# VH-VL binders against Cell division protein ZapD (zapD), part 14

Target 1, 262 residues: Cell division protein ZapD (zapD), of Nitrosomonas europaea (q82wr3)
Amino acid sequence: MLYSSNAILLTVICYELPLSERIRMLLRLEDLFDKIDFFSARDTSFEHHAVLVALFEILDVTSRSDLKSDLLQELDKQRTMLEGLRSNPEVSEKALDHILQDIRAAFRGLLDIPGRIGGHLRDDEWLMSVKQRMSIPGAACEFDLPAYHYWLNLAPEIRREDLKDWITPFTPIRSGINIVLNMLRNSGKNCCYTAVQGLFQQAGSEHQAHLLRLHISSEFPCVPEISANKYALNIRFVPWRSDHKTEVYEEDIPFELTFCSL
Below, E stands for the ipSAE of ESMFold2; O stands for the ipSAE of OpenDDE; V2 stands for 0.75 times the mean of E and O plus 0.25 times the DockQ between their complexes.

## First folded at step 7 (VH-VL; framework fv_spartalizumab)

Design A1 (from b9 with heavy chain S31R W33Y N50E; at its last look DockQ between E and O 0.02; V2 from the best seeds 0.00; counts 0 for: pae E 11.7 > 2, placed apart)
Fold by OpenDDE, look of step 7:
Structure A1 (fold): chain C 262 residues (1-262), chain A 122 residues (1-122), chain B 113 residues (1-113)
Amino acid sequence: as target 1 above (262 residues)
Amino acid sequence: EVQLVQSGAEVKKPGESLRISCKGSGYSFTRYYMHWVRQATGQGLEWMGEIYPGDSDTNFDEKFKNRVTITADKSTSTAYMELSSLRSEDTAVYYCARVDSFLYGYYGMDVWGQGTTVTVSS
Amino acid sequence: EIVLTQSPATLSLSPGERATLSCKSSQSVLYSSNNKNYLTWYQQKPGQAPRLLIYWASTRESGVPSRFSGSGSGTDFTFTISSLEAEDAATYYCQQYYSTPYTFGQGTKVEIK
């Protein structure tokens, strides 16, 4: 009997809770860009379709926000902060220089964006026609979009070139988001806590965070429900796939918590 | 001056455990990853694992995951690598090396220990 | 894991000659978010620990002579010594730090005639 000790590789799951719409937007965009990277590297028409879907979602997300201005302001703030660290013996000058260079590059790139983010896509009538149809569930079929169907049947290399053209103008946005989120994620101290019988509560001023990061072992079949306001943080761990919304995971759960702020 | 100083040479038998220390000085120990790399005689470099002393986060090559333990003592600025169930194939020079990880950046292993020679023989 | 393949295995050249070393990765080590290649080059002399020469595929480490350079992107990288000196006799390794496990190439031994 080969006891295949399936050593269940326990993994740590990171949960990120944005505490502002601004940070929520950045996280959503990060996810979309990650999807774009993933699907654009592949060859099938389905995958390239997914890229367009993600691009269109980026357009929608960015259309309602002053993302450009927000990123510029935040990058400037971070630059100033980082410049102040040059005299800090605990900070590598090499690393500092690279980050500052990245900030400068992103900042300049953002400034060079003409008009609104995604304008290059909005100006493409064909793409916008595709986007319009895609907004209707199931309406991107061959009979609905013959030209798009033709594009999907082109060689992957050709499609990838088009995708590259459509994605490239977003590089400064992505860079800016990456820098800001990295700064945010690295701003806090990770602390270990225990949720007693699935419940954790903390009061205090530390809740002026922009992002909460929770690290929980996958060995616990539970999901954190987080409620945070200016006065208190409440975390309730609920059983995975529980049919009862009121049910709490009735065990002590160790977890790590980081309060992140810009 | 930034330096990493490793413990001395080890002679072990198959099945035994090995523990090597690496003491950092001249820099903020908790802000740099400490990596462990080994090199068998006449062979290439092999990455084993890393630790971030700041929060004791560790990553390992799956090849060593079940045998290797990496720890760090912040108070002494010392990292440790323990390798259990030693085999003759584990005969190598073991290096510790620091990697700057400020924010999102990895900037290579810029400082190395002098190496620890480990011989596993029956 | 990402496999790095270096070529040639051995390079024998005379002082003053240009050395060109190749490192190919099985997967791209270009991070799209920051447009940086997570590739390093190390020099190792006999009996010594490796020395970092290049990081981010093309950035020289502090104190590294200008004759050493790196180039490339994605999966294809090149390390160059513009004018070989006797002291450059060593084994050179590429390494990726794009994803764990971090992996090294098998190395290229540079011999000076």
Scores: ipSAE 0.314, ipTM 0.733, lowest interface PAE 1.8, mean pLDDT 91
Fold by ESMFold2, look of step 7:
Structure A1 (fold): chain C 262 residues (1-262), chain A 122 residues (1-122), chain B 113 residues (1-113)
Amino acid sequence: as target 1 above (262 residues)
Amino acid sequence: EVQLVQSGAEVKKPGESLRISCKGSGYSFTRYYMHWVRQATGQGLEWMGEIYPGDSDTNFDEKFKNRVTITADKSTSTAYMELSSLRSEDTAVYYCARVDSFLYGYYGMDVWGQGTTVTVSS
Amino acid sequence: EIVLTQSPATLSLSPGERATLSCKSSQSVLYSSNNKNYLTWYQQKPGQAPRLLIYWASTRESGVPSRFSGSGSGTDFTFTISSLEAEDAATYYCQQYYSTPYTFGQGTKVEIK
């Protein structure tokens, strides 16, 4: 393994393990929307092509689930629980009102989506023709898609107008995902542990977690391999590059762990 | 590493004011309440007050009516407690401590500062 | 203001014995909406800051040995050290988080013979 001499920057790395398929999908969508924001702000046709690739991936992910219904259900559950806290004098009313306002806005926006998520793209005949060609390896060249090639040669500002129109209808979904993931990430208590000789085991918890968050200093050149069920949590810290499955990074490793649930 | 580091020991005269700082590091300063607790020599613990640095909301024991001011500076991750019109009875060790109060309630004071010894004598 | 009364004031026991400490609240510290007792136990050794042991009456803080436990609800709470060790010599305080001011009990000093 080759890396810069004198260049190991000491940072804290957070590893997130989704423990349910629904949370896994939300994390994937979060990542795709972050990429869309980054690349749509750029100017090159390559970067705007990447935005379309991410948008089409969102269509594929959402076509295999009822994301709208799942988000509505979770937002309503959280709204009901948070309203029940309003009478508690130890809860900041300002923080509660801000979160409830965000939830109400996202919930209303989701309800207003006609039909399935991404219908505005699926009903665009031209976009769907581009999507179809991009699923064929090597078939997205200019001679295969002359209209798309024309679009890529427009001024970046004109392309961004189209991109904005294609991205903006996802705003209620993005808001719902952000609210749910923020509540999830802040739902548990962060606890400090030490993995002895790169190994950690915890048993006896009946907590039904949906996400594990693990923080470790980058000074330790290892990564966590996590296996979790309702009876036990096992963590092996392995060298970040290893040709052997049985290798363990045999040092005592301080780390922080949070069990998150909704 | 989560730490609360307090300012150093002070010797004061009656009628003066004290101001103790508590700098938090290794965590999100605005996500946790900061509490102040004091302890006279050989005595029990006495809760003084709290602040939520996220919105500067404060609560305190009315026992310190008009004598205590609790503030926080988000840019330096530092909380302050000021106690005015000092009396000999204010001689104590003063602690800051954080409490996780994310929307689901309190988890107790899980991290404490090292304590600041304050002596009030003529 | 909620008053917490701890008993006994001092408890002197031999290593390996079971210590039982009481904390009684002048009013209930149970929130019915979440079914949590807002009562906490701390350990304090001379010259040191207190250490959190138990929160919500019975939940053990991370890194706290299993010999420490808490129980009770409403107004009557118990803290137990199942098998005393020499390092457990300390003063133990209960505290309520039900309402401000967040008062402490007066403490129970545990001594090892």
Scores: ipSAE 0.005, ipTM 0.432, lowest interface PAE 11.7, mean pLDDT 85
ESMFold2 (binder alone), look of step 7: mean pLDDT 92; pTM 0.940

Design A2 (from b9 with heavy chain W33A Y104W Y106S, light chain Y102L; at its last look DockQ between E and O 0.01; V2 from the best seeds 0.00; counts 0 for: pae E 19.1 > 2, placed apart)
Fold by OpenDDE, look of step 7:
Structure A2 (fold): chain C 262 residues (1-262), chain A 122 residues (1-122), chain B 113 residues (1-113)
Amino acid sequence: as target 1 above (262 residues)
Amino acid sequence: EVQLVQSGAEVKKPGESLRISCKGSGYSFTSYAMHWVRQATGQGLEWMGNIYPGDSDTNFDEKFKNRVTITADKSTSTAYMELSSLRSEDTAVYYCARVDSFLWGSYGMDVWGQGTTVTVSS
Amino acid sequence: EIVLTQSPATLSLSPGERATLSCKSSQSVLYSSNNKNYLTWYQQKPGQAPRLLIYWASTRESGVPSRFSGSGSGTDFTFTISSLEAEDAATYYCQQYYSTPLTFGQGTKVEIK
């Protein structure tokens, strides 16, 4: 985000810190799906290769977790919570209805997934052969995968059709993830704080957050190092590309902080 | 800086209509609900209604439902409250206040306008 | 509607003393699904608009001094000023946003001797 203050354009950088493996996984998947969207819309073989790389990573990430069940449970939980907020004057009924519809759609889509997530790809022997080779650094060259090389030389439209076929079954997963992460990101109040001489500490058991969101102006050449546990939140701002790990950015830094929870 | 600026004081007669404006600045206008609260002299606070500028959804206290209209202009970041069929008991200071109201996160009225004094007298 | 009853009506204390204000609701404002109390506390000084101090019954608004705190759950809530300062002279209101319509308590006036 770009903000204008005193005729100076500043960029605000958002830092998100997942506080659980579950949320970390969701964020990773979100990133992968975003990459898929970006590269699939383009035409070069390099870009379409990137799509497959991301898709295979999704397979790997989802293979290690019960993501489907987890999303279903979370969506149901959120649905129940939101349904209970009907007629609350501080809740838009229209917005509520839209979100609930989205939840229902995602929930239904998830239920319709046969078997394991990504099964359609795992059943494709050719794709799996490509995936296997790609797991080896630099082993996706022409001489390693001549059939894949052929595919990469097809017209972009043909490749895109294949990509679409491979990606479409993940739509419910993506929808579920987006819903949950949106709920998570919007679950907390954004508050303004100041790190005194690059340090910020907040004590309290109230930190049952699943995600921390920090917004910091890019005018400060520093990055946050965040340590959060049940008892305290510690933020240390360190100079950008500092050679000394112990070095703190010794200026007062205003920042925004949001504690997010599902 | 985040602020809400309301229109100036009003003097009305019974039976007339009142329209107060509340202009928001320094924040995303469509991301917050706008509430209207009034306070008679020496009395407590009374919620009238609210609007979600993003989708123009509104809520009202039944006490005012037939007399109050709340609207929002996204292009000018301005909310309006209109109260018709004014009565002497409508004499009060009227406040607009924003609420960070995402569906699952309402956090109270964190920013208030300066208030608009309304006097209804014959 | 949910009726909020505050007590006492007026509280007169000296600087440095602890102020304890009560707010009771006619029905619970605790939402079981998220375990949050839909209650806020406001401070209003003469001639000024109210100022948000506490939301979700116990969370301080940004910039609010640590001497202000809220506690309670369900129907019984307490607002506390641990050590009163002269600037704390004001009327304090509790407000619920659990159900329509939003309602306020009648207020507690805190006077500093």
Scores: ipSAE 0.383, ipTM 0.758, lowest interface PAE 1.7, mean pLDDT 91
Fold by ESMFold2, look of step 7:
Structure A2 (fold): chain C 262 residues (1-262), chain A 122 residues (1-122), chain B 113 residues (1-113)
Amino acid sequence: as target 1 above (262 residues)
Amino acid sequence: EVQLVQSGAEVKKPGESLRISCKGSGYSFTSYAMHWVRQATGQGLEWMGNIYPGDSDTNFDEKFKNRVTITADKSTSTAYMELSSLRSEDTAVYYCARVDSFLWGSYGMDVWGQGTTVTVSS
Amino acid sequence: EIVLTQSPATLSLSPGERATLSCKSSQSVLYSSNNKNYLTWYQQKPGQAPRLLIYWASTRESGVPSRFSGSGSGTDFTFTISSLEAEDAATYYCQQYYSTPLTFGQGTKVEIK
């Protein structure tokens, strides 16, 4: 043989399923903020346009919920639980004090938000005119929004200063989300399972999770379809691209599963 | 200016029901719990119940269980208290009051409505 | 249910005198995990809603004159007006936020001679 390709790079893919609308919203916001971080660090007007798209989507998502109140209540619940761990010798006193300090800072920052989340954007008439046009396919072109076109032609550094001013007021919300999701993701034990012929089912009332995390090797060209409630968990592995809606990836598939709860 | 404005005085007969509104303004309605407290003439203060407008969670005194309904409308920043099967001993001034009951809040009723006088007589 | 007992029922004093009001709780309102007493003091004048004066047993609300103070812990609490003024004539209530149902003391009426 002239070539040997025995070194196959495999990755582990993590799939997260929120089991409540509150956790679903937090995961959506996390994803949007990650995109904002990535694209705002770039230089092109295309990438900075993408930052505004994500920012306006955050505004839409937060308008449909009472996120500030929900985060405050969840942070208080977590503080109470963490204080109860102080008597546990398996828990580092220094680590506990550190997370409690982070919770206090996030809580204070959330309380200091004036009015509704994103009010700084909603009160900006120019930004809202851009947002309205962006909801119409193709309507953000230069001839429809000359002032926006001008802004897109500024130096990247100048645009980035504006973006920073628009993003920074979300910092308390972002901090609260990061604390809650980090606590949630670290709350459960990772267990190994095998889906028999692409199917896995587990019954029982102990499934009171708020988030499921599933890890599977990229060597299996399939994706999990997960259905869960407090009575049962069903996982069906389907080919990553299927010609038929009901097709199952009929092989035995090892995977890892974590039930996360707050 | 932070204000709680309640609906006006009511005269009721025994067996009727009562519905009092409390509109909050000048603050974030969902950042505070809303409490209901009543006071009969010449008597002390009596807590009836509360609501957390953000998730509509409620608590109430056992004395009023099955007679009291507490609700909130986030879109109008208005809380409601409904008391059914009225008796003469329900004659009182009814107050709404907000409380910061989140972590490190004061847990005090720092702003009160003006009060709603309710007379139950046959 | 936590019962709060205030004493005296009525207190008649002259301007400039020190008023001392007691509030005793049937069970502790100290939450040991955060070391806070969930005990609050209000002032109420006739025809008016109550006014928050003191929370966490000893913390003065913003805008409340320094002559008002609170102390105590657990089950025994004291409210003090260090130098009584004519405008302080009112009924004073203690209130607990330790557990539901929330409860008030029966009140202490302070009268100015």
Scores: ipSAE 0.000, ipTM 0.381, lowest interface PAE 19.1, mean pLDDT 84
ESMFold2 (binder alone), look of step 7: mean pLDDT 93; pTM 0.951

Design B1 (from c1 with heavy chain N50R; at its last look DockQ between E and O 0.33; V2 from the best seeds 0.00; counts 0 for: pae E 9.3 > 2)
Fold by OpenDDE, look of step 7:
Structure B1 (fold): chain C 262 residues (1-262), chain A 122 residues (1-122), chain B 113 residues (1-113)
Amino acid sequence: as target 1 above (262 residues)
Amino acid sequence: EVQLVQSGAEVKKPGESLRISCKGSGYSFTSYWMHWVRQATGQGLEWMGRIYPGDSDTNFDEKFKNRVTITADKSTSTAYMELSSLRSEDTAVYYCARVEGFLYGYYGMDVWGQGTTVTVSS
Amino acid sequence: EIVLTQSPATLSLSPGERATLSCKSSQSVLYSSNNKNYLTWYQQKPGQAPRLLIYWASTRESGVPSRFSGSGSGTDFTFTISSLEAEDAATYYCQQYYSTPYTFGQGTKVEIK
């Protein structure tokens, strides 16, 4: 009996900790757009419903912030910085040109957005009625929204066209977010560290970051609890599914850490 | 383990060409710049050029621009440096070194090859 | 090109002493847009390849002992070994990557008595 040694495929898990509300918002929006992409490509009414849920969440998130202005400002800042790096030997000119082109495209797209982000959806009374009902748990059933039920029973191709119409105006927003987050994620150096007995501490004064990225092997049944401020970074690894919230994973844990900043 | 392994020592005559290889392992070869630096005996370090294997972008010191060629083979994770019209002054240890840099990463040379000794003599 | 000048040429000290090395650049290597100094420090022992110690003028490379540090901005930079160990005997180089071409200082040789 050849004991097939089930080679436990060790995976690396990436944990991202935003250190500002702005970055947190961007990460949330990124996730929502990713979900939209995933579900919109599929055919079931459940999946298309999920798209609308995500879309409505985007509306809610964007309504609370001046995302358009913030993105424009950040893109302009980054553009200026990148233009200044044309003569820097650390920069690929080809890559630089591509990024700059993307920035310009996103910037222009953002400028072309009339009024508030998502205005096209807010002006749709039917969609807003659906959104209103969806805010109530379980209140998007057939008997609550007959017209929506009808829509959900249309051919996937028809629904997808509607979804496309509703999502397309957000393209500049998504592009801007992707650009900023990519720049952010690539701004720092990945370094290897060891948490001794599940604890890691580093003075924060040397690392101004907007995002922390932590990479840890799945072989360690623990999750990181990260506390970061301008004075210190504290990482506490806690056992997975521990009943005791105060318990620390009492082993040395190698991990990678990246301080990212815009 | 991340490592850079260079080809062996070379003995050349003036006027000949030199080709040194540097094989990377343990990391994404296409995501790091590969730099070439040389050091004459008892002298300091001299930057020659670099290549980004991901898009084959290259930069050179003007001192070497007309006689140095840097290439990379992504399939074998190997970078090459060729120096033509060799002179006695080209006698040195040649190093390859990686630099983390996806456009926004501007860091030092964190991993070096073991060096390749090149002797140019009549 | 940017010229880096290191001083002193040689530094002879005893174990436990503080070593201070200087690197001066002919022009500023501070990039105003990100407020980072494009300067690195390397250690090279005889017969070995250089080892990265410091980047961005003051950030210590992973695995580098805490006794090594870098400071400075613009055109004046300092590399410090707080307490010398015998293994620290080496030549130390500063390097700029602010503009093409990359340039190194001439090096400071640290000898341990």
Scores: ipSAE 0.018, ipTM 0.484, lowest interface PAE 7.9, mean pLDDT 88
Fold by ESMFold2, look of step 7:
Structure B1 (fold): chain C 262 residues (1-262), chain A 122 residues (1-122), chain B 113 residues (1-113)
Amino acid sequence: as target 1 above (262 residues)
Amino acid sequence: EVQLVQSGAEVKKPGESLRISCKGSGYSFTSYWMHWVRQATGQGLEWMGRIYPGDSDTNFDEKFKNRVTITADKSTSTAYMELSSLRSEDTAVYYCARVEGFLYGYYGMDVWGQGTTVTVSS
Amino acid sequence: EIVLTQSPATLSLSPGERATLSCKSSQSVLYSSNNKNYLTWYQQKPGQAPRLLIYWASTRESGVPSRFSGSGSGTDFTFTISSLEAEDAATYYCQQYYSTPYTFGQGTKVEIK
């Protein structure tokens, strides 16, 4: 995004480490929904196939968790906390009312989901037959699924009408996930640090965190390996591509770190 | 790099209006309060008001509420402060400063603009 | 509105000495809901914008040297420079964020002999 004398693109890269399995699941779902939005807007059958792969992954993730109950609980917790902020003069009343309205809409939408999440897909016998075949590498080829092959050969706009019908019922879940993750990401203060010779260590239990966010300039060709628990946070910066597991990127590296919690 | 860049120095006459811009870069403009603070020569700092660009919510010191207008343009990441009916006592350096603290409290004014010197003289 | 009174007005000390600045608020700036004092400290050198040093009365901003510290609660606050350096010559302001208008103290000028 930056211009340089060498015409090298310099960006700031954000790395997110979920510190609980619940947050890990929400981040995975966010990523899948983002991909669905991107590829469903495209025209090729390859890209629309990728949408179905992502949809079926969402179905698998939601079948093995009590996501609806988890989101309802978290949304109510956040609503209660936000209502308490009305007495705080540094809080924007307009922004507070807007967020509370979004929470109420997402909460009601989640309550209105009949039965299990994704029931609209599970009740579609054709889609479930496609899903079953996709679990086998290469089994979604034209000779194994002629009806699917037919669908892939329809005009992109016709396919998008079907995709919209399959995606739209997830809107309450998406809204709940977006609210929770946005609040989580904005819950902490960003602090600047320097890793000495590619190593950073911080002892202690400042507070419980659910997500770590780390920002580093792309000018440093390394990636963070993060280990965090109640006793210590350890960050080891490793060359972007390394033939050795114990290799460290031995330079002083400025980075920013945020501890996020709900 | 997080920066706030203000418009240049101005010389005004009593009764005129002042409009100062503050362009933010390197951060999410709509996620931070933008505050306006002024400082007369040899005097202390005086808070004037603030805006939350995300929803245009504003607050002002009562002494300025009828003369000050604070706005923000999300598309250019620029906040504006207008002060009308200028008087000689409005001669000051005017600063913009950002504050994170929307949901969980205040972390202070961590980034300031360079200041805009305004002289009001006949 | 909340009035912040700083003392002394001017403090002249030698390098290596401890500087102690007072900020007294006309009413409490402690919010019981989060147990935070909404009191900040800024450093301002001539011709420059203020620099944030301390927020929540005692929490040091990232990148601020450890010789700067803040303490106190409610109405009485103290800012300390444990070992003065020549670069610390500046005017120091406290500010409250308890309620609008977010007032500043009148400043304490620290001079290095």
Scores: ipSAE 0.011, ipTM 0.547, lowest interface PAE 9.3, mean pLDDT 86
ESMFold2 (binder alone), look of step 7: mean pLDDT 91; pTM 0.939

